# VH-VL binders against q0atu2, part 210

Target 1, 119 residues: q0atu2
Amino acid sequence: MLDKKARIRTSREYRNVFEKGKRLSGRFLIIYYVENALDNNRFGFITNKKIGMAVIRNRIKRQLRAIVREYQGQVKNKHDIVLVARAGIGKSSFEGMEKDYIAIMKKAGLFARNANKID

## First folded at step 8 (VH-VL)

Design yc35 (framework fv_ivicentamab_arm2)
Fold by ESMFold2-Fast, scan of step 8:
Structure yc35 (fold): chain C 119 residues (1-119), chain A 119 residues (1-119), chain B 110 residues (1-110)
Amino acid sequence: as target 1 above (119 residues)
Amino acid sequence: EVQLVESGGGLVQPGGSLRLSCAASGFTVSDNYMNWVRQAPGKGLEWVSIIYRRGSTDYASWAKGRFTISRDNSKNTLYLQMNSLRAEDTAVYYCAREPGSWEYYFDYWGQGTLVTVSS
Amino acid sequence: AYDMTQSPSTLSASVGDRVTITCQASQSIDSWLAWYQQKPGKAPKLLIHKASSLESGVPSRFKGSGSGTEFTLTISSLQPDDFATYYCQQYDSYSGEAYTFGGGTKVEIK
């Protein structure tokens, strides 16, 4: 589970990332990302109706949070990052989503090899 | 040092089944992302399936439900179980390795094994 | 969906010629493109990744270039070993495609 401080929660915060951030698409994920003025990273998650029924969307959202949590220490500090699940994600395995996340974050330059987790 | 050696191809009737094998040496299949890629006679390359490091699997949409990728870690061998074969499945089948966790290209390929589906 | 178009589909050349093969993506793939060489009856062999990064052991006469939507593979002085079919493959997942290959370019003797 991600700490509440690491979550983007308000519509204003999501809008800021969409309007001012950069966009990069992966196979199953799109990320929007922008530097923030905080001492930590924050993540948002969007699973829209194109993915499927609520049970599928909720499963995908939980799996994405687990992936983000696992790789949290490798993400460069001071970023707001929104993950938008693409329509095809519901057919992907967990590791397919994980691999796509790693790929898109590395392509965006958001993974640092020597990134440290901090409290 | 790295080698991938395929076997199990042959002639099979429509609706039949075959299991392909890919014996790996010089590296450990469970530490890598392993794929099957096929090529119909005189045609181009077409991705079939992947098995991820923790054993999750994904498939091309046309392969899902008919083909199953698997591995035996004790034998360092990759498999493709093919069921309900059709004439259009006639192809050389290659096993192929990806070089790293975020890279979606193939650094080593097996020699290929020919599957012919004909009555 | 990414469409990968290679041109020409067939190229006739003589030893010593400079040959150029083009690969076009329907959408920008930045530099996330690999090139493979396939000789008759053999498996594909990786030549280049990230559009221009030559693999170890691949002769320096092979050069990859380009970014965005247009990429080229150039063989500066064609050798007998180079008569083969060449494939590009995108690995930028923008359209959701998995491992999209171009249709191939056959380089054959004149």
Scores: ipSAE 0.622, ipTM 0.850, lowest interface PAE 1.6, mean pLDDT 89

Design yc36 (framework fv_ivicentamab_arm2)
Fold by ESMFold2-Fast, scan of step 8:
Structure yc36 (fold): chain C 119 residues (1-119), chain A 119 residues (1-119), chain B 110 residues (1-110)
Amino acid sequence: as target 1 above (119 residues)
Amino acid sequence: EVQLVESGGGLVQPGGSLRLSCAASGFTVSDNYMNWVRQAPGKGLEWVSIIYRRGSTDYASWAKGRFTISRDNSKNTLYLQMNSLRAEDTAVYYCAREVGSWEYYFDYWGQGTLVTVSS
Amino acid sequence: AYDMTQSPSTLSASVGDRVTITCQASQSIDSWLAWYQQKPGKAPKLLIHKASSLESGVPSRFKGSGSGTEFTLTISSLQPDDFATYYCQQYDSYSGEAYTFGGGTKVEIK
């Protein structure tokens, strides 16, 4: 699990990221991201009904949290980042989601170093 | 020197099965993202399947349930098991290595092996 | 969801000619496009990534350009080794798709 301070918690905080943030889409993920005035990064996760049944949405949300946690140390400090799962994500493998996350974070310029943990 | 050598193509009747092989040298398949890509006569290239470094797999929607990508790390060889073959599966099948961890394009390709599905 | 269209489908040229191949995306892909060369009976070979970044070992007569929806591969002075089929491939994260290829352009002797 991510540290509580590393999580976007309120609807106001989500709204701020959507309204003021930049958007970048990947194959299975969309990120919205904005610099914050805090001393740490915060992450939000959105899985909507277009993805599938609750069991699929809950699996996806758990897997995305695990991916974010794995790469948390590589993310440039002081950002609020919301991950929105696209409709097709339910058909992706764990490594497919991981690859997409790395790709979008690197293209957004949000990784401070090479993100290939298993290299 | 990187080499990919394919085999296993041939003539098969509708409903039949074939297993394609791709022998790799100059690198280790388990350290890379490996793909199958096909090209029907007179048509464009179509992505078929990927196997990731930890062994997860993903497929094009039309390939899911009929085709299985796998590898044998001891033989450094990639496979594509094709079942329930249809005339529309007639194509040259290539194995291809992705350039790295976050971009979706290919640095090395095999020569291709022709699969013909005909009565 | 995208469509990638290459033109022309076939191009006849002589050694020394300047040849231009176009690739059009049905939706903007920024600069996330690769070019491949395939000689008859041989494996495809990566030439260019990110629309204009030439791969190591690829001759400087090859040049990629473009962004958004229109992309061009130019060979400034065609050599005998350049008679081949060329393919573009989009790998755009902004549009949410990867692995979409163009139909190919055959560059053959005049």
Scores: ipSAE 0.678, ipTM 0.842, lowest interface PAE 1.1, mean pLDDT 88

Design yc37 (framework fv_ivicentamab_arm2)
Fold by ESMFold2-Fast, scan of step 8:
Structure yc37 (fold): chain C 119 residues (1-119), chain A 119 residues (1-119), chain B 110 residues (1-110)
Amino acid sequence: as target 1 above (119 residues)
Amino acid sequence: EVQLVESGGGLVQPGGSLRLSCAASGFTVSDNYMNWVRQAPGKGLEWVSIIYRRGSTDYASWAKGRFTISRDNSKNTLYLQMNSLRAEDTAVYYCAREYSSWEYYFDYWGQGTLVTVSS
Amino acid sequence: AYDMTQSPSTLSASVGDRVTITCQASQSIDSWLAWYQQKPGKAPKLLIHKASSLESGVPSRFKGSGSGTEFTLTISSLQPDDFATYYCQQYDSYSGEAYTFGGGTKVEIK
């Protein structure tokens, strides 16, 4: 699990990211992201019913949290980032989701360029 | 010097099976993202499958269920097991290495091995 | 899924000519495009990545340009070694039919 300070929880906070943020799409993920006025990053996760049954959606959400946690040290500070799982994500491997996350974050300019874990 | 050498191609009847090999030298396949890409005679390039660093796999939708990508780390060799072959699978099959974890272009390719599916 | 349209499908040229190959994406891919060269009977060879970045060892007569939906590969003074088929590949997005390639452009002798 991510620390409570690093999670987006309220509907109002999600709405802010969607309305003011930039959008970038990958194969399995869409991110919405905006700079915040805090000293830390916050992450939100959205898995809707189009992905599959609750057991699949819960697995995907856990896996996305694990991926974000593993790479949180590479993310530039002061951002609110929402990950939205696309319908096809249930068919992906864990590493496929991880690779997609890394690609999107680097293309967004949110990751360190020479981080060993990324290259 | 990086080299990829494919083998195992040949003539096979519709419905048959064939296993392709790709021997790598100058780098370690388990440290990289390895792919199979095919090319029908006189046609363009078409992605088939990937094996990720930790061994997860993904496939083109038309290949899923019929083709299996794998590797043997002790032999530094990549494989493609092809089952239920169709005339449309006739192609030169290349193994190819992806440049990095987030840029999905291919920096090295093998010479290819021809698979012909015909009666 | 992106459509990648490459033109022309074939091009006849003489040594010393300037040749231009275009690649069109059905939606914006920013600069996430690679170019490959394939000689008859050989594997593709990477020439350019990120639309305009030449690979080490690739002659300076090769130049990539463009962004968004329209990309160009230019060979400023064609040499005998350059008669080949050229392919573009997008890597902005990837799906089950991932790593969408253009249909190829064959550069042949007049």
Scores: ipSAE 0.366, ipTM 0.781, lowest interface PAE 3.1, mean pLDDT 87

Design yc38 (framework fv_ivicentamab_arm2)
Fold by ESMFold2-Fast, scan of step 8:
Parts: structure tokens; C-alpha cells; sequence
Structure yc38 (fold): chain C 119 residues (1-119), chain A 119 residues (1-119), chain B 110 residues (1-110)
């Protein structure tokens, strides 16, 4: 699981990212992202009814959290990032979602292979 | 030196099945994203399927349910099980390696194996 | 949904000619495009990645250019070994029928 401090929890915090952040779309994911004034990154996750039934939405949300957790070390620090799942994501494999996440984060300038040495 | 060698192609009747093999040398298939790409006689390249490093798989929409990609790590070999074959599946089938998860162009291809589906 | 359109479908040329092949994406793919060469009866061979980065061992007469939606492959002085079919492929993101290829351009002897 993601640490409590690494999670966007309140509607006010989500609204801040949507209103002030940049938007980038991938095949299965949309991200909204903005630099924060904290010492760490925070992530939010949104799965809409268009994805499918609750069991599918819950699986997708769990899988997205796992992907984000695995790649935390590659993300440039001090950002609030919200992942919004697109309608077609339910048909993707786990690694298909992972591939889309990597591509989007790289395009946003938030991601590097050797992030351990990069701010 | 990276090498990919396909085998298992041949003549099969409509409704029949074939299993293609792709023997890899010079690298480990489980460390890479591996693909099948086909080419009907005189036509262009068409992506068929992928197997990711962790074993997730994805398929072209027309291949889903009929084709299954797999690998045997102990033999360093990639497979494509093809069921319910149709005349329009007649093609040369290539296995191809993706460069990496950041840039997914195909850096190495096998020589291909011909599958002919006819009465 | 990324469609890749190549033009022309067939090109007749003589040794020593300058040949230009175009690839058009239906949506911006930045520079995430590869070019492949395929000789009759052979597998495709990677020539160029990231629109303009030449693969090791590929002759300098091959040049890729472009970004966004329009890309070109140029062969500055065509050699006998260059008569082949050329394909572009986008890899901007995992985009549907993944690994969208152009329809190919056959470079034939005039």
C-alpha cells in the first residue's frame, strides 16, 4: 500500500489538482499533475462508472495503486498527481496499464529510468 | 549476438490449430517484452500479441479468444497457439523483441514462419 | 486511435536517386516513430528510432526527420541494396491495436 502521506484524500485536494494542474492523456489513463509545497509526492485515483461494475472498478484502482507504488522512486519529488481511468481500461492487462502509466509520466517530464540519481 | 528463430508453420485446414515456436539466443525472453507480428502475402505488417516480462498478455481484437501467447523460460522459447484458423490467417508470422518499456520499437525480428490455411 | 498513412505505396527509382518516403500520423506522436526495411523473403530490419536516430551499422545515406504528425525517410543516393519495402511504426503510447504500422512503401527498380 501507499503511505498515508502519499495519498490525496479530500475533495478540496483533488479540486486543487484539477484547477491548477496540467493534464495529459494516454490510452487508458489521464493524469492531472501540479507541483506541491510538501516534501513528498501525493497520488489520487479516480475510477468512473463508465469503466464497468464495482468489482472491475475496485480491481483497476487496486492495480493502479500497485503500479504507482512500484514506480514511486522514479517520480520527481513534490508533485500532486491524480490518475483518472478511462472507459477502456477494464479490457487492458495489468502490464498494459503499467506501460501506459510509464509512457504518460515520461511525457509529463515526471519520470526517469535512473530517478535514483535525478531530482 | 541476438537471434530469434521461428518454427511450426505449415499447411492447415480451416478450423484447425497450429502452435508456433520462437527460439531465442543471446538474451533472455523473460527479461523482455516479446511480440508476434504477422504479414499476409503481399500485405503489410500487423501486430498480433505481446507477452510482458511479468507474464501478462495482450492481443489484437481479432486474435483475442483464438490465439494464445506463452513462453517457456527454461527453453528460452516464445509460443503462439492458434486455434479456429481461417483463410485470412494465412501469413508469415514473426516473433519480435521490444527495445524496452520506455521505447517499444522492435529491435530484433526472427526470419518468420509461413502459415497457410486452405482446404 | 492512431492511424499511420505512408506515401507513396510504390516508388520507382534508379541507383543514385534521392528517395523520400512520408509517414503521417492521425494524432501527434512527438518523435516516437521507427522505420524498418524489409527485403523480399526477409524479416523487417530496424533502421531508425525516435524519428531520426540511425541504428548502428545502418548507412549514413538513410536519414529520418520530422515530429508531431509528419515524418520522412530519405535515402540520399539509392544503392542496389536499398530496393525494399519500408515501414514506419509509431510508439508514442500503447494505442489500441498496439504498434500501429504504416501501409508500407515499396521502392522498385525503374
Amino acid sequence: as target 1 above (119 residues)
Amino acid sequence: EVQLVESGGGLVQPGGSLRLSCAASGFTVSDNYMNWVRQAPGKGLEWVSIIYRRGSTDYASWAKGRFTISRDNSKNTLYLQMNSLRAEDTAVYYCAREYDSWEYYFDYWGQGTLVTVSS
Amino acid sequence: AYDMTQSPSTLSASVGDRVTITCQASQSIDSWLAWYQQKPGKAPKLLIHKASSLESGVPSRFKGSGSGTEFTLTISSLQPDDFATYYCQQYDSYSGEAYTFGGGTKVEIK
Scores: ipSAE 0.317, ipTM 0.758, lowest interface PAE 2.8, mean pLDDT 87

Design yc39 (framework fv_ivicentamab_arm2)
Fold by ESMFold2-Fast, scan of step 8:
Structure yc39 (fold): chain C 119 residues (1-119), chain A 119 residues (1-119), chain B 110 residues (1-110)
Amino acid sequence: as target 1 above (119 residues)
Amino acid sequence: EVQLVESGGGLVQPGGSLRLSCAASGFTVSDNYMNWVRQAPGKGLEWVSIIYRRGSTDYASWAKGRFTISRDNSKNTLYLQMNSLRAEDTAVYYCAREYPSWEYYFDYWGQGTLVTVSS
Amino acid sequence: AYDMTQSPSTLSASVGDRVTITCQASQSIDSWLAWYQQKPGKAPKLLIHKASSLESGVPSRFKGSGSGTEFTLTISSLQPDDFATYYCQQYDSYSGEAYTFGGGTKVEIK
């Protein structure tokens, strides 16, 4: 799982990203992102009732955390990033979500210069 | 360098089944995102299915439950198993490789194989 | 459903003409659009990706432009080899389905 310091934890911190951040939509994900004044990146995750029941939302949230953790070393440092799952995400495979995450992060310019060589 | 050769098309009865093959050379299918795209006679292109690097699969909504994409890594070959075929499934079926990064456009296509669903 | 519409569906042109094909997305796709050329009886061939990036080996008379919801493929001096059907494809899904193609534009002899 992600380290505590790499997680956005409070409503105030989420609100800051939504109000001041940039927005980019992907197939299954929307990201909101803003530079922070910290030494590290922080990630937030939102899965709402439009996705489905609690069991589905919890599975999606767990899978998104795993994806973010896998690629965290490639993300440009000093960003707060909130992932919002879109209603259709429950229909996607794990790798479909992973592919969407990679695409959206690259489109946002959030992957480090040397991480552009993802096979 | 890169070649994709489809086979297995032909005339099939409504309700019947057919398996298409796509033999790849010049690259390894398991290292790439592989797709099936179809085109009804005189009509446009329509995405059918994808198989990801780790073997997860996704489908167009109309294809899910009837079509199954798979691969045989030892033969470097992609397959599309089509069941419960209908007249509207009549089309040329293309095997297509996605650019081997985060971008989701098709850099190489096979020549296509014609599937005709008719009595 | 993510809608991609091409206009015109067919156009008639002569060798040497400048032809313009338009692709409209129902929602903004930024610049995440590819163009393909398909000759009769053949597979599609990639011409342009990211709206304007020309593929290696594609003649410079082909030019892609646009962003957001309106995109254009221009052939500045039509050659005999250019009589084909052209398709745009978005790869920035807004509706939850990727790989949406336009309906195609057939460029035929006048």
Scores: ipSAE 0.515, ipTM 0.803, lowest interface PAE 1.7, mean pLDDT 87

Design yc4 (framework fv_ivicentamab_arm2)
Fold by ESMFold2-Fast, scan of step 8:
Order: C-alpha cells, then structure tokens, then sequence
Structure yc4 (fold): chain C 119 residues (1-119), chain A 119 residues (1-119), chain B 110 residues (1-110)
C-alpha cells in the first residue's frame, strides 16, 4: 500500500488533476498529471465497470498500486498523478501494465532517470 | 552478432495445430521483450503476441485463446503454439526483439517461417 | 478510428528520383513512429525511429520527418537497392494497440 501522504483521496483533488492537468494515453492506461505545491508525489487510481466484474477491477487496482509503489522513487517530485484504466486493461498481463506505465511516465517526462539500451 | 532463426512452419489442415520455434543467439531471450509478427502472402505486417522479460504474455485479440507464446530459457528459444488453425492464418511468421526497455518497436527480426493452412 | 494509413500503396520510380512516402495516424502520436524496409523474401529492417532518427548503417539519403498525425519518409536519390516495401509503425500506443503498422508502400521500377 502507498503511504497516506502519497494518495489522492478527495473528489476535489481528483477534479483539480482532471481540470488543470495534462493527459497522456497509453496502451492500457491514461494518466492525468499536474505539478503540486507539496513536498511529495500523490497518486490516484480509477477503474470503471467497462473493465469487467468486481474481481477483475480489484485485481487491476491492486496490481497498479504495486507498480506505482515499485517505481515511486523514479518519479519527479511534486506531482499529482491519476491513473485511469482503459477498458482493455483486464486482458493485459501484469508486465503489460507495468511496461505501459513505464512508457507513459517516460513519455510524459515524469521519470527522473531514463533506461539505457539493453544488450 | 544478434541472430534469430525461426523453424517449424509447414503445411497443415484447417483445425490443425503447429508449433513454431525461434532460436536466439548473441543475446538472451529472458532479458528481452520477444514478439511474433506475421505477414500473409502479399499483405502487410500484423502483430501476434509478446512474451515479457519476466515471462508474462499478451496477444492480439484475434490470437487469444488459439495461440500461446512461450520460451525455454535453457535453450534460449522462443515458441508459438498455434491451435485451431484457419486458412486466414496462412502467413510468414517472424520472431522479433524489441528495442530498449519501454519502446514498442523492433530492432532485430528473424528471417521467418512459412505456415500454410490448406486442405 | 485507430489506424495508420500509408500512401501511396504502390509507387513507380527510376534510379535517381526523389521518392516521398506518407504515413498518417488517426490521432496524434507525437514523434513515436518507426520506419521499416522489407525486400522481397526477406525480413523487415529497422530504418528510422522517433520519426527522424536514422539507425546506424542506414544511408543518409533516407530522411524521416513529421510529428503529430502526418509523417513522411523521403529517399532523396533512389538507388537500385532501395526498391522495396516500406512500413511505418506507431509506438505511442494511443489506440490501445502497441504495434500498429501502416499498410505498406511498394517502391517499384518504372
């Protein structure tokens, strides 16, 4: 689980990210992101009924939080970021979601360190 | 240095099964994102499936349930198990390696193996 | 519609000609586009990534340009070795599909 300070919890804060933030679409994820005035990053997660049954949506939320937690040290400071799962995410593997997250975060310029070419 | 060699193609009847192999040299499949891409005679390129660095898999929507991608790290070989084959599956099948750690384009391709589905 | 549309489907040219191939995305993909060359009976070969970055060993007569929804591959002085089919591929993943290819452009002898 992410620390309380690293979570977007209120409707007001979600609305702020949607209204003022930038949007970037990936294969399985959409992110909305905006710089905040805090000393830390905050993450929000949205899964809707188009993904599938509750058991699938719960799995997706758990997996997305695990991915965000694993890579939180790479994210540039002082951002509010909302991850919205696209309808097709329920058919994706864990690593498919992870790779998509890394790709969209890098394309958004939100990761502090770029991965080098692998031999 | 990097080489991919496909094998296992041939003539098969509709409803039949076939397993393709892709032997890699000059790098390890376990450290890379490996894909199958096909091309019907005289037609364009169509993505089939991926196996990720830690072994998760994903498929084109039309391939899911019929095709299974796998690998054997000890043999440094990628596989595609194809079941319930249809005439529309007739194509040259290429294995391909993705560039880098988050990009979705291919830096190396094998020479391909022809699969013909006919009565 | 999430598509990569490539035009023309076939192009006839002579050695020394300037050849331009177009690739159009249904939505903006920024610069996340690759170009491949495929000769008859052979596998595709990567030519260009990120719309304009030439791969090592690719002749300078090949040039990629464009951003957003419209992209071009230009061969400034066509050589005999350049008669091939060319494919664009988006890797922005905006469509939900990571590996969307254009339909191909066959460059053949006039």
Amino acid sequence: as target 1 above (119 residues)
Amino acid sequence: EVQLVESGGGLVQPGGSLRLSCAASGFTVSGNYMNWVRQAPGKGLEWVSIIYRRGSTDYASWAKGRFTISRDNSKNTLYLQMNSLRAEDTAVYYCAREYGSWEYYFDYWGQGTLVTVSS
Amino acid sequence: AYDMTQSPSTLSASVGDRVTITCQASQSIDSWLAWYQQKPGKAPKLLIHKASSLESGVPSRFKGSGSGTEFTLTISSLQPDDFATYYCQQYDSYSGEAYTFGGGTKVEIK
Scores: ipSAE 0.676, ipTM 0.848, lowest interface PAE 1.0, mean pLDDT 89

Design yc40 (framework fv_ivicentamab_arm2)
Fold by ESMFold2-Fast, scan of step 8:
Structure yc40 (fold): chain C 119 residues (1-119), chain A 119 residues (1-119), chain B 110 residues (1-110)
Amino acid sequence: as target 1 above (119 residues)
Amino acid sequence: EVQLVESGGGLVQPGGSLRLSCAASGFTVSDNYMNWVRQAPGKGLEWVSIIYRRGSTDYASWAKGRFTISRDNSKNTLYLQMNSLRAEDTAVYYCAREYGTWEYYFDYWGQGTLVTVSS
Amino acid sequence: AYDMTQSPSTLSASVGDRVTITCQASQSIDSWLAWYQQKPGKAPKLLIHKASSLESGVPSRFKGSGSGTEFTLTISSLQPDDFATYYCQQYDSYSGEAYTFGGGTKVEIK
């Protein structure tokens, strides 16, 4: 799990990221991201009913949080980032999701220059 | 030097099974993302399956349930188990290594092994 | 899923000619495109990644260009070793399939 300080929690905060943020699509994920005025990064997660039943959506959410937590040290500071799972994500392996996350964060320019894990 | 050598191809009847091997040298299979890519005679390239560094696997939609990618780390060898073969599975099968951990392109390919599915 | 359209399907050329192959994506893929060369009876070989980055050991006569939806591979002075089939591949997957190849362009001798 991510620390409470690192989570986007309110509807207003999600709306701000969607309205003012940049969007980048990956294979299984879409990210919306914008710089914040805080001293830390915050992450939001959206899994809608088109993905599947609650058991699948809950698994996907747990896996995405685990991935984000593992790589949070590589993310450029002071960003609000919302991950939206695409319908096909339920068919992906854990490492397929992880690879997609690394790829989209790298392409968005959100990963730090010297991150060994993303080479 | 990096080398990939496929074997196990041959003639098989529709509904039959075949196991392909890909022996790697000059690098460690478990440190890389390994793929199978096929090419029907006179046709283009088509992705089949991937095995990730931690052992997760993913498949093209048409391959899921019939094909199984695996590896033996002690032999540094990649495998593709193909079941319920159809005439349209006739192709040269290549094993291919992905560059890095987030790019979806191939830096090294084996020479391929021909699978012919015919009655 | 991205459609990758490659043209022409076949072209005839002579040694010394300038050859241009095009690849079009149905959606923008930024610069996330690779080019492969495949000689008859052989495996594909990576030539270019990120649309224009030449791989080590690939002759400088090969040049990749383009971004967004239209890409080109140019061979400035065709050599005997260059008669082959060329494939583009997108790796900026949008809708579930990451490994979409173009249909190939066969460069054959006139």
Scores: ipSAE 0.719, ipTM 0.857, lowest interface PAE 0.8, mean pLDDT 89

Design yc41 (framework fv_ivicentamab_arm2)
Fold by ESMFold2-Fast, scan of step 8:
Structure yc41 (fold): chain C 119 residues (1-119), chain A 119 residues (1-119), chain B 110 residues (1-110)
Amino acid sequence: as target 1 above (119 residues)
Amino acid sequence: EVQLVESGGGLVQPGGSLRLSCAASGFTVSDNYMNWVRQAPGKGLEWVSIIYRRGSTDYASWAKGRFTISRDNSKNTLYLQMNSLRAEDTAVYYCAREYGGWEYYFDYWGQGTLVTVSS
Amino acid sequence: AYDMTQSPSTLSASVGDRVTITCQASQSIDSWLAWYQQKPGKAPKLLIHKASSLESGVPSRFKGSGSGTEFTLTISSLQPDDFATYYCQQYDSYSGEAYTFGGGTKVEIK
């Protein structure tokens, strides 16, 4: 599980990232990201009803949290990052989502130089 | 030295099945993202399927339900099981290795195996 | 379907000629493009990745350039070994159709 302090929790905080952040799209994911004034990164997760029923959306959220948790040490500090699942994500494998996450984070310049060794 | 050698192609009737093999040497299949790519006679290249490092799989939309990618780690061999074959599946099938998880280009290709679906 | 368009489909050239092949993407793919060479009856071979990064062992006469939606592969002085079909491939994760290839350009003897 991601630590409570590493999660974006309020609608106000999500709105801030959407309004002030940069946007980058992947195959299954969109990220919105902005530098924060904290000592840590915070992550948010959005799954809409176009993905599927609650069971599918909850599975996707759990899988995305697991991916973020695994790679959190590679992410440049002091960012608020919101992951928005695209409609097609429900048809992707876990590793397909993971691969998309790594690609989009590297393209955004959010992974530290050591992240090149993950591949 | 990296080598990929495909086999299992041949002539098959519409509705039939074939299993293709791709024997790898010089690297370990399970440490890489492995793909099948096909090329119909006189046509361009078309992606078919991927198997990821931990064994998850993904497919082109037209391949889902008919084709299954798999591997045997003990034999260092990649497979493509093709069912319910149609005339439009006639192609040379290549196995291909991806360079890395975030860059989706193919650094090594096999020589290909011809599948002909005809009555 | 995501559109990757190569031009020309075929070109005739002589040894020593400068050859230019273009690849157009229907949407921006930044620099996430590879070029492959395929000889008759053979597998494709990687030449260039990230639009302009030449692979080890590929002759310096091959050059890739471009970003966004327009890309080129240039062969500065064509050699006999270069008569082949060339394919571009996008690998921008924005595309729902990852691994989209161009239609190919056949470079044949004049």
Scores: ipSAE 0.336, ipTM 0.774, lowest interface PAE 3.4, mean pLDDT 87

Design yc42 (framework fv_ivicentamab_arm2)
Fold by ESMFold2-Fast, scan of step 8:
Parts: structure tokens; C-alpha cells; sequence
Structure yc42 (fold): chain C 119 residues (1-119), chain A 119 residues (1-119), chain B 110 residues (1-110)
């Protein structure tokens, strides 16, 4: 349940992240990310048919949104970030996905260990 | 004071089963990521399995289908159920706690329990 | 399979020597590496996390350095308590398998 301001909504905005952003691959996730000109972060989520049936894809998308919401306070401000689920994500545990998210965000330099210390 | 105490190791025939226990004190198992790591005689360390805070589990590829990690919150104890044991599973098995706080190194280890798979 | 390679596999040294152990990752792991010490018949003990952060109670003669794919553990003046096997461990989770350990470096008396 991310609010409207924290979501990438349009095809144009997704395209911008894919074309201008950096890419990092994890075990279950790929992220594309680029600095934005806003005062907040925005997240996008992509699940494709290689993952499984619509029920599985919808579960994965819901779980990824929950993970992003849980850790949004740890993410460096002013970024557009798109999460792309890999085919194998359907076999992962919820917390395996969570751990993979944390690992790739840290590797990207997007994940502050303690937000209070960067100010 | 944090302590981890393993038990349940011993001699078992190929194809047999064994359940290891890891009794924790000084902290709550369900608040942490808990792991099993093994070490064959004269060999290095090899990760086996993890149980996450919310109860999700993941395994090394060679352990999937044969080993099951679990916990009993009322006893503050971690378990590893090992089935279809092979000679190659002979090792000292350690339970280990991850530090947490998005730093996933092992800060505490038990003393280990020896599992010998032999005829 | 993700590889963590330690060099040397065995090292002979005398008390007072400077000892250097190297750990190489097959892929960049940034600084997500820990070092452990294991004495015969004992469990591993954490020495260093995040490549260079010394654990409380670990003597200052131990130093970790490096980033990316090449990491080093240095013991500036070897003491009798330091004869042990040392392991590096990645915790980046970049590859499909979490927590790959190096093969270990045994530091033994000359």
C-alpha cells in the first residue's frame, strides 16, 4: 500500500528509468534506477508471464510492494526505482525476496544504513 | 549473554535420518535470521539453510528436498531435520545467528555437533 | 556457482611476523565480506565485518582491507593465540546462493 506519490504510474516514466537508469541484478530481482527531480522516491513494479499464472504474479507484486513500503525510509531520497521480478521469484520465500531487495539496494548505493546520520 | 548449544549429532547409516537441535539463550530466535552451516572433516565452511524472522526458509541447492530447517518459539530452539543422508553429509553442523540490521554476517556460532554418515 | 578463493591455503609463520591472507571474489561484492578465525575443535569466531570493521574485543593487530573483488586480512605481529584457520565469507547475496565462504587459510607455526 504505497501512496500515489510514491508510485511510477505512466509508460513514459517507466521508459525514462529503463533508458537513463542504471541496472543491477540480484537473485530474484532486477532494479533499474535513476535520480529524479522530485522531493521523494517513486517505485515501479514489473512481473511478466514467465513467473507464472496471474494469481502468482499478483501475489508477487503485492509482496514486493509490501517490502518496498517497509524499507522506504532506508532509501536515499530523489530516486525513481523499478523492480523487475525474475522468472525464479515464484519459488522464493517472502523473506528471500526481502533479503534480495536489501542486498541489491545496498549494492546500488541506494540504501542508507541509518537515515538520521546522513543529515 | 548470547549462547547457542547444538545437539542431536551422531552416527547414522546412509539413507537414514537425523534431527539436530540448537538451543538459544540470551536472545529470541524468532527475532533473528538463523542459519545452519556445516564443515566436513578437514574441509571448509559450507552454508546449509536459513530461517527468517517471519518463518520463511531457504536452502543451499544440494540441501533442497532432503533438509528442513524449523524452530519452536516456545522452546527458543532451532532444528535441522536431515533425511536421505549420504556419506558426503558427514560434517560438524553449526547453528549461527546473523547480526541483522541489514548486515548479514554471523555474529554468534554454537559449538557444533558432529554427524557421521557411515556403514 | 559463486567462487571465493583464499591464498595461501597454508602459511607457516613465527611469533612476531606480519601475516597477510588474501580473499578474491569471482564477482564484485562491494564491501560485504566478513573474516572468521577458527581454532582446532572450536567454532568459528567473527573478527571483522564489512571488510574492515573490527569486532569489539578483537586485538588491533588484526586489520581488514579491500573492496570489490580483492580483500586482505593482515596480522601485524603474530601472537601464539593467532595460530588458527581463517575464513572469508561474502554476504552480498549477488549470486543465487547466499553466504559463500573461502576455502580457508591455515596459519601454522614454522
Amino acid sequence: as target 1 above (119 residues)
Amino acid sequence: EVQLVESGGGLVQPGGSLRLSCAASGFTVSDNYMNWVRQAPGKGLEWVSIIYRRGSTDYASWAKGRFTISRDNSKNTLYLQMNSLRAEDTAVYYCAREYGNWEYYFDYWGQGTLVTVSS
Amino acid sequence: AYDMTQSPSTLSASVGDRVTITCQASQSIDSWLAWYQQKPGKAPKLLIHKASSLESGVPSRFKGSGSGTEFTLTISSLQPDDFATYYCQQYDSYSGEAYTFGGGTKVEIK
Scores: ipSAE 0.202, ipTM 0.734, lowest interface PAE 3.8, mean pLDDT 87

